# VH-VL binders against q10081: the designs that were tried, part 3

Target 1, 150 residues: q10081
Amino acid sequence: MSNLEFVYKYFNSLDVKELYDIYLLRTNVFVVEQKCAYPEVDEIDLKCGHLMLRNANGKLVAYARLIPEQQQTVRIGRVVVDPDERKNGYGRKLMLQALETSKQEFSSSKTFVLSSQEYAQPLYRSVGFKKCSDAYLEDGIPHVEMRLEL

## First folded at step 1 (VH-VL)

Design a8 (framework fv_alirocumab)
Fold by ESMFold2-Fast, scan of step 1:
Structure a8 (fold): chain C 150 residues (1-150), chain A 121 residues (1-121), chain B 113 residues (1-113)
Amino acid sequence: as target 1 above (150 residues)
Amino acid sequence: EVQLVESGGGLVQPGGSLRLSCAASGFTFSSYSMNWVRQAPGKGLDWVSTISGSGGYTNYADSVKGRFIISRDSSKHTLYLQMNSLRAEDTAVYYCAKVRYSSSWYYFDLWGRGTLVTVSS
Amino acid sequence: DIVMTQSPDSLAVSLGERATINCKSSQSVLYSSNNKNYLGWYQQKPGQPPNLLIYWASTRESGVPDRFSGSGSGTDFTLTISSLQAEDVAVYYCQQYYSTPLTFGQGTKLEIK
């Protein structure tokens, strides 16, 4: 039995410790590990929902943000798993929960989209996403757009 | 009977506040996204705000962002619009409107009769 | 923002004749994944709220007379009333629901000659 907990909050409902945990995890993955030169924090953070996965010790082990878009579409962004916690299936658990949370919070949602780096495509395919674009550069890193329709 | 009934409109001075209500009946209120659409005297229709069925998502026209707050109380089958820092250009008939399909923002198949808000000194 | 422009601003048509109202969007409202145009038409009579006539550019709302029809795709749309009746005197609005903010045309006032 896993003692995992999912929590979903909008920005104004996040407490100081949650903000700290989210930006620490995102910075360690996107800036330190992946060496992205561009600002990690953006104004979308103020408008979107934040999905957090914590382990039994209360450590934030995975995170994604859910962004409602046009045409009953939800964009899933900033998908990250703690580097020390990879191979525990947290990425897959996070993605399945992101779909369920989106159905509950954005009852109009029918389509899910995301921008995927090359290494992450197998994860997204495992939960039903399909590639729908040619490769393009985002912050100098190759990505493809992926889509899931319900 | 399937209907929407707005209330709370009136005359208010610039900088003032008003709270509009929209009472829904005859359908499963919590299953539908709800909207406010306004119409200035002699002018066309202008979308103001939307709220999802769960209340977890809201969106606003740029002209009202930061001043207006949309909310709902599913137990009372009522939609609200809190209007703060009102300006002369907010003068309009305010309609509440329901989307056609449960959980969609596509188009509006049911409208209330409207409530007039006049912002004037 | 998607800007919706109607033409003409006003139109006078004789009873029994055809009325044609045009609507143009500043960008396409056709969604390629489902091949649907996110475009609706409303009728508003004096002192009344808008009433839905057409959705998905060409689908007639239940209870709307068959003399009303919608056509077009992408950026150019038309509402046609094949044989004008007295009760059709109203202002007609097109609306896109492709993206937020949801936007309406400025309206076309239809009058009897």
Scores: ipSAE 0.000, ipTM 0.496, lowest interface PAE 17.2, mean pLDDT 85

Design a9 (framework fv_alirocumab)
Fold by ESMFold2-Fast, scan of step 1:
Structure a9 (fold): chain C 150 residues (1-150), chain A 122 residues (1-122), chain B 113 residues (1-113)
Amino acid sequence: as target 1 above (150 residues)
Amino acid sequence: EVQLVESGGGLVQPGGSLRLSCAASGFTFSNYAMNWVRQAPGKGLDWVSTISGSGGRTNYADSVKGRFIISRDSSKHTLYLQMNSLRAEDTAVYYCARHYYGSGKYYPFDLWGRGTLVTVSS
Amino acid sequence: DIVMTQSPDSLAVSLGERATINCKSSQSVLYSSNNKNYLGWYQQKPGQPPNLLIYWASTRESGVPDRFSGSGSGTDFTLTISSLQAEDVAVYYCQQYYSYPYTFGQGTKLEIK
């Protein structure tokens, strides 16, 4: 990929600028743009891996966190793409990299799960995820659980 | 002790400003959205504004949009309402109230303060 | 906006008798995906803040006496007090928390006959 770089780190390996970039992007999308009432910064951030996608200028343009769960399962959360960059296919590239990174970091990963808002389902379906629950409200926003098995 | 305590009410002239505070104690403040609800003398309950647990989402009644600003300080466990360009019809007891939502769980206003009186008059 | 309308505006009921208060919403407050009605009932006594009695149309809040019950679905809801006690004299409000702006009914004043 031309001048596009993926970086994966656990919390204790993040530097202060990376932490700033992550929370700025997450807050602008989930809290400001999507009006979500859930606390954006949580304790899971301390225990999971952080996948960052930067453009040629070093700007953080997409992000996801990878949460190892029981039963050889990885939960992909906080999937976000910079609003100014959404027509560049970064979301799909990020999801494909999340699957690859999980295989390398979590040796027995066979199942991937995520909680998806309605508008985001086409992205996740494009990389193989399927709906596996009825819709439920999270902060007034409809979500469904989605699953992919390798 | 789980409680909400309002302060900052008083007499103010039309066109004036006033800031209300609501101090929360005994629960994890950031897990709850917070609300201001007012009640004019002898009248019913009127929802004014909500702020999300993270502070990133706010909602306002049409009657106060552009004049009132809701905010919160999670480190101080305190909710605020900045009231500008006050009108006679803003005269009311102002209550703060908490509201819980999490995955699959929604509770309306299960805890209220005792209220603070705002009187807008010459 | 969802408009909440209560009936009656006031009623007088003898001690030990049943009191019934109705609430109508201008739009359904039933969320089809979880099959829950986003409707609550509050009691307000003179000089006191409101206190939550019922949420999800029919679930009684902890500490609320079992003589209070809520029923209904979609747009039509009822609060019932099966055997009125002196301490139940208050104004009762229904509220929808389905969508913003949050709205309350105008209130029903309950007095002893």
Scores: ipSAE 0.000, ipTM 0.498, lowest interface PAE 17.6, mean pLDDT 85

Design i10 (framework fv_indenebart)
Fold by ESMFold2-Fast, scan of step 1:
Structure i10 (fold): chain C 150 residues (1-150), chain A 118 residues (1-118), chain B 115 residues (1-115)
Amino acid sequence: as target 1 above (150 residues)
Amino acid sequence: EVQLLESGGGLVQPGGSLRLSCAASGFTFSSYWMSWVRQAPGKGLEWVSSISYSGGSTYYADSVKGRFTISRDNSKNTLYLQMNSLRAEDTAVYYCARGDYYYGMDVWGQGTTVTVSS
Amino acid sequence: QAVLTQPASLSASPGASASLTCTLRSGINVGTYRIYWYQQKPGSPPQYLLRYKSDSDKQQGSGVPSRFSGSKDASANAGILLISGLQSEDEADYYCMIWYSSAWVFGGGTKLTVL
């Protein structure tokens, strides 16, 4: 049995330890592991919702931010899974919850978009996303835009 | 201010039922796990049950499984504990508390007394 | 055997320090758990004091004096609550707690007498 729990909060509802956990995980994945040279923290963090997946010991094992955009669209960004926890299905579980949470928090949401690195495309395809752009470089890393309409 | 206020305690006969409520204010109730913890007269703290932020996950102490049901109504900022098949051993002050398995229980209510006796 | 064991009572003098122990059952490694500490005075609900897993993973409760601190003794497989500069107001029951096997588990509590 797994004792996993999702927690969703807007920035102003995050406490200091939640904020620390989020930035630690994001920095370890995007900056340390993926060697992104640019600042990872941005002002969008102040305006969006934060979805956290914790394990039975309370460790933050997966995270995504949900950014409401125009025309009933939600952008899912900063999708990360703790490197020690990969291959446990947490990425897929996180994505399915992100869609559910988006419908609850942004009741008019019908379209979901994200920028996907090459390695992550199978994950996003498994929950219904499809490529909608040619490959492009973002911070020197190949990406494609993906879209899901419900 | 952040507050939790329990109600619904009282005197009940063995085998009876009782429903406890906990009204939350001063924080975003729907973002927190909630728990019930009890304390028998002159005894220590005993965890009873916990519920996740959405109500999708519930956890129970072995001593209450099958008899007690934890639930919540996020639209009313209220936590509940339905207690069935009550026994003398369930006599205690029942506290509601806020917090999950990472942060711990950081806010507690005043408690409501449940006495199971004839 | 109980998952968490605390001494039933402890006495210390005003101004001295008290170390309250919370021992985990053999086979449960104290290094992997966050230990939460609570203070309870007669007629009052428990109050959160602090939590401690490691020096990089610890938290002080709001308004809790720095005289209260957490640590671990790996050799004893125990969590430690240290109260320095004891005051009469510190006389209370102290409980430790961990999340273990999908359950919150409390220690039996230690009654601290300051005299």
Scores: ipSAE 0.000, ipTM 0.498, lowest interface PAE 15.3, mean pLDDT 86

Design i12 (framework fv_indenebart)
Fold by ESMFold2-Fast, scan of step 1:
Structure i12 (fold): chain C 150 residues (1-150), chain A 120 residues (1-120), chain B 115 residues (1-115)
Amino acid sequence: as target 1 above (150 residues)
Amino acid sequence: EVQLLESGGGLVQPGGSLRLSCAASGFTFSSYYMSWVRQAPGKGLEWVSSISGSGGSTYYADSVKGRFTISRDNSKNTLYLQMNSLRAEDTAVYYCAKDYLGSYYGMDVWGQGTTVTVSS
Amino acid sequence: QAVLTQPASLSASPGASASLTCTLRSGINVGTYRIYWYQQKPGSPPQYLLRYKSDSDKQQGSGVPSRFSGSKDASANAGILLISGLQSEDEADYYCMIWHSSAYVFGGGTKLTVL
């Protein structure tokens, strides 16, 4: 029943409250919940776009970053949904919007890629991504590369 | 240490076929994209084909599409290139190359190459 | 027109610096591409040197000295390989490469002569 709003900004356009919201959500999911040991904040954050999904109360309920790569390719990373807001379809809405925003911001985008943890593969398959590598370990966590071609 | 060893090159007549092999060791073969790159005598490098770790995705240069088939046998850590309907312009040293983990962007380790000569 | 263009040859003196260019075809923006650099000596396979997209997205090959570095010239729509403190061992062919239109594309190569 909540009104949803998508907001997309590059790092230099983010205000301090948006930075706070993004890193709080990412830290709570990747570090606290998933116990990922890698640095959560990295240099890519300074160079990529940040897609935020907010509810009617202004709460950040989902987030992803969009990294333009070579050959009309966009890498989608740091995909998170607030643990309290799961089962609302926000992950799927976020991924569909990430594809649309990428077309708008990177007008020649035809290929989308991401590194998926095991548990997240069903979400990405639901929006058209297909596994394109076998499992590999990144910081001890199993991942696979996934790709969507339009 | 990562090692790639090509074999199967030789002299073949136009219209003939050859199958190249690349034996890989020192890394988890099935997790990496693999590529074939060729170099004609005295000429530059030309990408031929790439294959995903599982073999589910393949890419080909327009010049070889429909004639060459890239494949792999992960149980044997071996990459293959089946070359059919060979032409004089296919004469080259063929290199096997390992791509970066989870990506077909960029080759970081190369084999010594195997020579294919297409001549009457 | 070729997707990537490199000068056929370049000569420089020992101890000097050499800048090798890799120019992208009009309509292809160098800013969005990772440019890979490879060195090839006579009778040897190519050796990976480095890749460069930006200062925050670059990588040096294993064992490659820091005197090899990558950059870009946006006005020329070109990637640049800089080799400082040239040594006779640097005499080789140098190739740039990108992934474009579902294909790896190599430049024609530059023969560097160190005299």
Scores: ipSAE 0.000, ipTM 0.491, lowest interface PAE 16.0, mean pLDDT 84

Design i2 (framework fv_indenebart)
Fold by ESMFold2-Fast, scan of step 1:
Formats: sequence, structure tokens, C-alpha cells
Structure i2 (fold): chain C 150 residues (1-150), chain A 123 residues (1-123), chain B 115 residues (1-115)
Amino acid sequence: as target 1 above (150 residues)
Amino acid sequence: EVQLLESGGGLVQPGGSLRLSCAASGFTFSDYAMSWVRQAPGKGLEWVSSISGSGDSTYYADSVKGRFTISRDNSKNTLYLQMNSLRAEDTAVYYCAKGSPYEDLWYYGMDVWGQGTTVTVSS
Amino acid sequence: QAVLTQPASLSASPGASASLTCTLRSGINVGTYRIYWYQQKPGSPPQYLLRYKSDSDKQQGSGVPSRFSGSKDASANAGILLISGLQSEDEADYYCMIWHSSAYVFGGGTKLTVL
């Protein structure tokens, strides 16, 4: 636990190993594990911040991207925890750090939003998010929009 | 210690109705998806229906769509299966099963099962 | 056609190993699926054994001995439950399961006889 490290970078500051680690983790979880059909890599990656959580061995164990939006809002997306590292509380640690990092990087931000699958709602509720929409389908998977106000 | 206790099974005539209940204890009920799985005498396991922890999403086997309704009361830690228009082929032991959620996974799975309750549809 | 196919029966000797197969229908690639395995003894409810997608994505059920393990045979498009060091108490019905197209699908089950 004490040897965990958070790193936050915009795309142009990522080195090639970080980029490799991020896309490997995201592809393994969203494309291979969750069978999402949409393209995993998109242009938003070029314009947002990337939050990485590494363990003592330097392995990328959790990741999220922070997308500044209109109306002093930050969208947290691509939240993922390495399947080998589940049950270590990394998802909760990641979300708490995402809020703190957003306050530092986007000082005028007052609202945080995300699109949550059914399974992930308990994680997001545990850090203060609340449902703010009816269920909707995203690639055939039920989602709800969730919001946190500072 | 997670426990699931089914009740409500019995003998019913074709076309009749029956409501099964599953009382859950030992875990935060509203955080877990729940399922009903049945087993006809001498046959294998057949999934019947599943419901998300919130109750917002329900799924049904094609053989029961329009006849069975899965629901839950999170304030009472109880799962229900309302069975209407029962047929002889619905005769089975009905098991209640708790999902096995992991952090960040969509699939619920089933890691704890109840003892089952027997439903017999016969004239 | 059935989504999952299991052989109806399998016999093996005490101390030997048994490989139970769960074959996915043509067009469904086993490499992508997480396969759950369940054990059922007469008069008892099913008991969760383990789930296996890959060596990096697998989980053992609580109290399940390490001699039970999961794997896959890509050439056969099948998931495999391996039971090593067979004991008399391993005699049971074994079921595989996957989540596919908004449904849980069970295999037909394999009756393992330990002679």
C-alpha cells in the first residue's frame, strides 16, 4: 500500500512506456473483458489528463482520464482497475485521487460527472456520486449518468 | 456468513400462479445482483431470471418471458419471482443465487446459492 | 444448437486427474469468455468452484482446493476444469456457465464417477 504512486499527465507529456501501459490496460478491460464494440482509442485522449496508479513493482494497476467540460464540469472516464489487482481498493483510491487532482488542475471545477454501468455504481456512490438520469443504453449496456457537486 | 433461504414452492395446477421468495442475510443486499436458476427432476441447471442490485435492470430466459416477473425489496432483503401461466415444463427446484461482483466488472456470476424450493405443476 | 456442450459422463480412478470440457458453439470464441464452474452433489444445491478467463483473470471459490483449476483449449474452442488427485468426494455433477447475449447459459452438465 505505502509504495503506491499516482502520476497525472496530459497526452503530450506521456512517454511511450506510459502510453503502452495505458492502452494495454484499457484494451484488456473495455474491449477484451467487457466486450465493448466501440473504438477504445479516441481523439479525447489527446486533449484530456491521464491519471495513473502504479504499484511497488511499477505496474499500472488503475487508470482514469479527466476531461474538462463546459460549465466548470469535469468528466471522469475510462475508469479501470487491472483484473489481477481487484479487491485491493484501488478503484476507490483512484476515484478519490481523481477528485483531488481535478481540484488542482481545474481550480474552477465545481461539478464532476461520469457515465456508470450498473456494476460500478456502488464504487461511485462510495465517493459521493449520485444518479442524475434514467437508465440508457451505451453499446447495448445499461448506464446511468452520475454527478457529484463540491 | 452469507445465507439465502427460498420459500413459496408447492403443488399448482397448469395455468396457475405461484410467488417464490428468497430471504437474504449476511451481505449488503442492494449491492448485489440476484438470480433465479431452476433444475427439472433429473435434468441440468437452467437460468430463469436475474435482477441488478438497484432493481433497474431485469433479464429473463426466453422460456419464461411474459409469464415470470423478477423483483426485489431491498428494504426487506428479499428477492421474488412471480410465476404466472404455469406449465408442466416449469416443474423444477428453484434456486436463489447471489451475484459475485468484482470491482469494475459488468458480469454478475453466482457465488452463493440457497437450498432451493420445489415447484410442481401437475393436475 | 446449444451454446455450451458438456459430455454427459466421465469416469476416472482415485488419484488420477480428470479434465472436464465445456465446448462453445461455433461462432463464439472461447478466448473472450469468462467460464464459471459449479459442482453439485445429489440432494444439494450447486456450489461455486471457480471462474477462468485467462491465467491473469481467474478466481478460486472460497474453500475450493487448489487441485481444482481452470484452463482453455483454443483448438477445441473449449473451457476445461481440471481436477487433479481425484478423491471419492469429487464424484458429482459439474456445470459450466457463461454470460452471453444478455443471458446466463449453463452447459448440460457432466456426471463424474470416481471408481
Scores: ipSAE 0.005, ipTM 0.529, lowest interface PAE 11.8, mean pLDDT 84

Design i4 (framework fv_indenebart)
Fold by ESMFold2-Fast, scan of step 1:
Order: C-alpha cells, then structure tokens, then sequence
Structure i4 (fold): chain C 150 residues (1-150), chain A 121 residues (1-121), chain B 115 residues (1-115)
C-alpha cells in the first residue's frame, strides 16, 4: 500500500512551512513549468480550503483548492502534481479526495465545477466531470468549464 | 502533420563533442515537453533527457548527467542535445520525441526518424 | 536489478495470440503505474501502441488495431500486452515503459517472431 496522507485546511490554519510548500509547488508548476503568466497568488486563497497530498517523507506531491460558491456549488482550482511524482496516479487520487472532502465540509453542495486546460480534460472525465461550455481563452490558453453533479 | 527531424549525428572520437538538433513542425512546440531517446546498435531503447515546454525543467538519465545538456529554442521550433565527453557506450541512434500530456502524466507520442552518433577511435 | 524486465524473444504462429510481459522489480507495485507500450519495426522509429493502468484508465494509440490490448497480472507484478489474431506485420520489437523516480524507464524489449 501507499503511505499517503491527505490534509485539508483553511488559510488561517496553515503553518508557515505548509504555506511555503503550497506556493512553491504552485509557482513552479503554473508559472515556471507551464509558463502561465497568471497572477498565481490571489485573495481567494484567504477564503478557501487547501487540500494537500503528502508522501511518507512529508513531501507535498499534489494540491488543490476547494472554493465554496453559490447555488450549492464547489469550485476546484489550482490542481497541481509535483513533476517528479507524475505517473503515480496522484492526480486521480487528489480529485477523488477533493470530492470526498467537499462532501464532508460542504454537505449541501451537489455540484462541482472547474476550468480545465485541454490536456487535463481526461483526468477530470475519469472522475466523472463533463464538459459544459464551449472553449474560452484564459490568459491566451484554451479552457473549458467542466461540471459534476453527485 | 506533426513532424520531427533530427540532424547533427556523425563519427566522433572518444572525449569529443557533438550537438544534435531536432526541427519540429505541425504543432505548438512551446506547449510540449520534448525528449531524446537513444538506441545502441542491436539494443533496446534508453531515455536520455527531457525538457519542459518553457525550458524551465530538465531531466537526465544518470548515465549522461554532467555530460549532456538538453535545451530548446522555441522561436525556431528546435530542440537541442549538447553531448560532451563522449564515450563508446554513447554510440546509438538518437531519436527526438514529443511528450503528450494526459491526466497529469506524460508519454512520448510522436517520434522522429533518428540521427546516428558513432563514438570510435 | 532492472526496474522493468521483458523476455528477450517470443515466437507464435499466424492467427494465434501472444502475451508479452513486462515485470516490475520487487518493491515497485504494478497497480500504481500506467504501463505504456511501443512497437518498433526494423529500420523504423518506435510507434506508440497503447497504455494501460486499469480498465477505467487505458488508451489506444491512433490507428492501432483492437486486437492489441493491455492488462496486468498483479500476482506476477507485471503489465501485459496481448496481441490476438497474429499477423506477419506484427513481427517487431515491443517495449514497455513507465515513469519512475524522475526518469522514463524502458524494458529491454521483446522480439516477437511470427512463424
């Protein structure tokens, strides 16, 4: 079996090392690796939940944020897997846990949404998400909105 | 549509250097990880190196670390492999490959025809 | 010990089925990994065939016939490439591949002879 640990915290419960690990991983994947010129750190981070996946050595290997929205909806964003840890199925494990954690934290929520780059759609489809919009540009990169109803 | 064309191979003495090039066309080059994979005569495939679309991340096989450098020029749609301190064991056909991204995982989906490197005295 | 081990050669008759194995080293759980398969014919570069992690996580390469399929044998800690209805054109070298420890690792390859 895997020695993986999921940890879920809101911003004010994050310690300094967790905060450092989250922003380092997000910046290295979205800004450095994928060259996305997004303003990566935003005020939503202060209001949402942070889901962390660590391996047995305590390394942060995957992350997503869970944003409760109106209309009984949870938005899953900033989904990222450490490049050194790809091929280990962490993305799928992370998404399944994000759904389970959302049910526990936001019991009235029935709808999950996310904005997906073209390459990432198969991951989200594998856990039940379906495309629900035409393609749109976000900072020049094609995205589609995806939705899952439980 | 998608094409990869390697060049720069040749005969070189042990201790020498070579720079391989791979010209890419038919896709948005800067969106893809790119790889070099080699094959010694009559032997199997051996991954050599990979580089992210931006060039910000590189990976190397232990056998080439410190001797080979992968790089890219996205303005020219070209991938490079600088090979230094060449050894007889580096003799192989070198393939350029594009890495497709699926479910937060990567794999080689398109390959070039290869360029031959022979290290001999 | 090698991360991935494949038999060097395998022979089978036209119309028969061939099962090509790719065994992961002890300590590396095959259930965790997506196994990628590549075919290489003499004088040609490798061609992506398919990938298999589970029945819900598998993909066929473009133009790859349905008689090629992937599976796993958990008790043997191995990935399997099954080729049914063997044809002479299937004679080739077959390689498995995983991403492990910050590296792409290929198996040693199996030379399939159709005779």
Amino acid sequence: as target 1 above (150 residues)
Amino acid sequence: EVQLLESGGGLVQPGGSLRLSCAASGFTFSDYYMSWVRQAPGKGLEWVSSISGSGGYTYYADSVKGRFTISRDNSKNTLYLQMNSLRAEDTAVYYCARESYDSLDYYMDVWGQGTTVTVSS
Amino acid sequence: QAVLTQPASLSASPGASASLTCTLRSGINVGTYRIYWYQQKPGSPPQYLLRYKSDSDKQQGSGVPSRFSGSKDASANAGILLISGLQSEDEADYYCMIWYSSAYVFGGGTKLTVL
Scores: ipSAE 0.000, ipTM 0.504, lowest interface PAE 15.2, mean pLDDT 85

Design i7 (framework fv_indenebart)
Fold by ESMFold2-Fast, scan of step 1:
Structure i7 (fold): chain C 150 residues (1-150), chain A 123 residues (1-123), chain B 115 residues (1-115)
Amino acid sequence: as target 1 above (150 residues)
Amino acid sequence: EVQLLESGGGLVQPGGSLRLSCAASGFTFSSYAMSWVRQAPGKGLEWVSSISYSGGSTYYADSVKGRFTISRDNSKNTLYLQMNSLRAEDTAVYYCAKSGYYHRTYYYYMDVWGQGTTVTVSS
Amino acid sequence: QAVLTQPASLSASPGASASLTCTLRSGINVGTYRIYWYQQKPGSPPQYLLRYKSDSDKQQGSGVPSRFSGSKDASANAGILLISGLQSEDEADYYCMIWHSSAYVFGGGTKLTVL
């Protein structure tokens, strides 16, 4: 029934339109919507996997990047849902797929970590993440580190 | 009854081009990802390329990147493979295959295959 | 090193069981992968048999007899296709496949001979 499609690619496999869609969504949410004058695009993008969720019209509605780290750990970052598409459960679907994709692509993965703003913690808790640090400021915004261990 | 019918194979010289087609029927073509898989004479299966149900995402084996282009026309229920700069090692039977329905993930395993079309690259 | 390794050939008697292995390269944990199995007879296209990740995540292909089943051997880092009650028509090439690093990867195939 659902015409949703998940797509996962490393940077070298992204085409120009996918790259455009990713940076447009990320910039509109993390820079424009969150009013943060911070460089959104970084070199990690070249070294990680990119998970995309598209709707029936091919629109990118949700995105996350999967960063293999040391000690069998995957960091999930740049988790974003298009503002026009919120309340459709896409964030939860994205996180569940991020865990499944990480297990397929990074088969030694035992630990998943992410840095969460306060408002996003319920989403991450819903898929099994637990707070593992005190609050800290990142670009002036309160965050906590969250972890899921298999 | 799901049917996939390949065409467009033949004999071509090195450096030449061929366009393969796969006519699909018996299922909602626009709802399934499609793939091309090849098999060289006496050898095993080698994945070539896949395309999402909308055509918005394409994947290629490293051996064909930059030379082959997968595309689809959902209005005509047809899958295509444009093959350029052909090499002797591209000689194979080319199968088109329909993805299975898999929990609405991007994993597009091949559950139904066509009969194949033969491509021979020879001087 | 190949991502997936299959023995080139295997022989078994009618009525016996055959276990076909698909070994993942060192560093790739079989426990996290969904392994797809295909059967190919001479002159025919491959036929999808089944997929297996775990007992809670497996699927049989349409029309595939229940005597075909999937499993894993964690100690060997391998997926297994089990064919019980072997019949002469089971003589074919068998391929395993996974999705790994944004690509589909097939094993080299095992030719099963039913003696």
Scores: ipSAE 0.000, ipTM 0.544, lowest interface PAE 15.2, mean pLDDT 86

Design m1 (framework fv_murlentamab)
Fold by ESMFold2-Fast, scan of step 1:
Structure m1 (fold): chain C 150 residues (1-150), chain A 120 residues (1-120), chain B 106 residues (1-106)
Amino acid sequence: as target 1 above (150 residues)
Amino acid sequence: QVRLVQSGAEVKKPGASVKVSCKASGYTFTDYAIHWVRQAPGQRLEWMGWINAGNGNTKYSQKFQGRVTITRDTSASTAYMELSSLRSEDTAVYYCARDYYEGSGYFDYWGQGTLVTVSS
Amino acid sequence: DIQMTQSPSTLSASVGDRVTITCRASQSISYIAWYQQKPGKAPKLLTYDASSLESGVPSRFSGSGSGTEFTLTISSLQPDDFATYYCQQYNSYPYTFGGGTKVEIK
């Protein structure tokens, strides 16, 4: 079938090729595709976990970062699926794995949060997230905060 | 590639039941949801309900609650929609459609449709 | 239930025309898709999440709108585009469709 592989690493465990793949995918989706010039690479990348989904050919097809926060909370950010690979259910598989990996890596975590663009809310709702804020602008793009509590 | 193939046309008497099948191929069946939508001749599309192919959880439109049952067989990658107590107004083309996300979203692939005719 | 009202119900157009189809929701929504249906065929997804274009759909199709007013636009009508178009909300259950807009040749 799919032979999909999930790999989770902190920054210092990433090799050069993995780092290249992550920033290439993130830049192509968040900067190029979304037509917004903002600083994509930030210092949080150095302090969080990186979840990668690769296909049978070794291509990075989806990615998210997992950021431990205060009060037993994990923030899931930089959720992206390769535009050439959409409609394969990779976003949903990625989110389900992000929750599972977070429970394994941050065992005290009970709350998951994320900042969702309007178009992406159906993905997050499909795995149990619910809107918990009014719309706000993040770098000019409408977002809402979403939360999942265990 | 992704395909949804439905069973053939049915002719039923009022009061009977009909069971339509939808066989999926070209993707991991249990990672997606299947919805059922019908269209009476010359009328709008009408959503009936859905099933999570992985865990079997269902959601039905209130209009069909009690008359519709949606099931799936994971080993056969097939979803089923059974409608009971058929009436003439149930005459319609019935479609299965894949939801990209579980229980929320749009339908990216559709079956070819199954005509169900209810007549005396 | 959220009611979806499409206008016009029928539209006559020529190849090359810019065609605009409107869909109004009975309450504010964020999630709407547009489908094309040809006689005897299943609907085909064109756009989703109001403005996202489905892969493989020609760029002449575009969705726009927010709140209660949504639009599907065909920038330069082609012979293959004569069909009935439906909007669909998936903001809340039950999912509901518009009444359809038939785009026919002049």
Scores: ipSAE 0.006, ipTM 0.524, lowest interface PAE 9.7, mean pLDDT 85

Design m2 (framework fv_murlentamab)
Fold by ESMFold2-Fast, scan of step 1:
Structure m2 (fold): chain C 150 residues (1-150), chain A 121 residues (1-121), chain B 106 residues (1-106)
Amino acid sequence: as target 1 above (150 residues)
Amino acid sequence: QVRLVQSGAEVKKPGASVKVSCKASGYTFTSYAIHWVRQAPGQRLEWMGWINAGNGDTKYSQKFQGRVTITRDTSASTAYMELSSLRSEDTAVYYCARGKYYDSSGYFDYWGQGTLVTVSS
Amino acid sequence: DIQMTQSPSTLSASVGDRVTITCRASQSISYIAWYQQKPGKAPKLLTYDASSLESGVPSRFSGSGSGTEFTLTISSLQPDDFATYYCQQYNSYPLTFGGGTKVEIK
């Protein structure tokens, strides 16, 4: 199979294998690869939507969570791409799908926001996000807030 | 706007090392990768490696592994490429180029002017 | 390594001509860019992601293709377009370039 599949679920709809795949990918990227010294699993996971991109073999290759906020705003967080798969353009595909899924799942979504590490800014700019804050430290790691208005 | 300025031409003897610099301006240096690409006279472009200017991670072409070292200085917004154990076949124009770092974007939207390195006895 | 083969190696054309340059990858890819290089100058990005036109590049340039066959088209050749053109894949490491296509005056 050469098809890519996007799956979007809230926490209570995730099965055990999906939950395992999500936390394995997030831990390998944020904790092991990027050496982020903060708790990866948090309470927001229970209250938000989870967007998964799987390859033809069913492997989870990219992931983001979509957090509905007030004032027609959706926060996109925990954006990760499998380190073994980064040359396949999955991050861009994921971000474009996150915008489309947000329009479908959250009525009247007009504003998208995210906290971007310095190295990741070019990805987000490529899909229309613009820097809207000075650099700040989040768990010791430099970030900037980025925003996309529809 | 965005500009990459490289150091001047070098003439080296076989067995020597050369270190070429690439000074970036007009953008946030640490948000992009710097790639190094060379072109021997009349030949194709050849990718050597890249550095993530933000975290300093590098990737090298297998052909140059062990001979090439790419570094950067974030305070000076400058990337460096050092090639050791030079041979006559290393005579080429060496380019630095800005690549988008993250996802799959390994194309080069801005290039330095090139540095001619001549290796001769 | 993914090998990129360009054809033709050289083509002669006149101002106003439609010029087509082909690039074939040794395996299926999704990520390819095209560059223009003039003698003594660094390459200049024309297109990326197969079909996206770089900002500031004239609309007469277009990229197309998928899988293993990709094309750069210049719809109405201008005097400034006589140059060597290179394709480049960024689907996998090492990044690789085509051998180049020299567009010269007929």
Scores: ipSAE 0.000, ipTM 0.506, lowest interface PAE 14.1, mean pLDDT 84

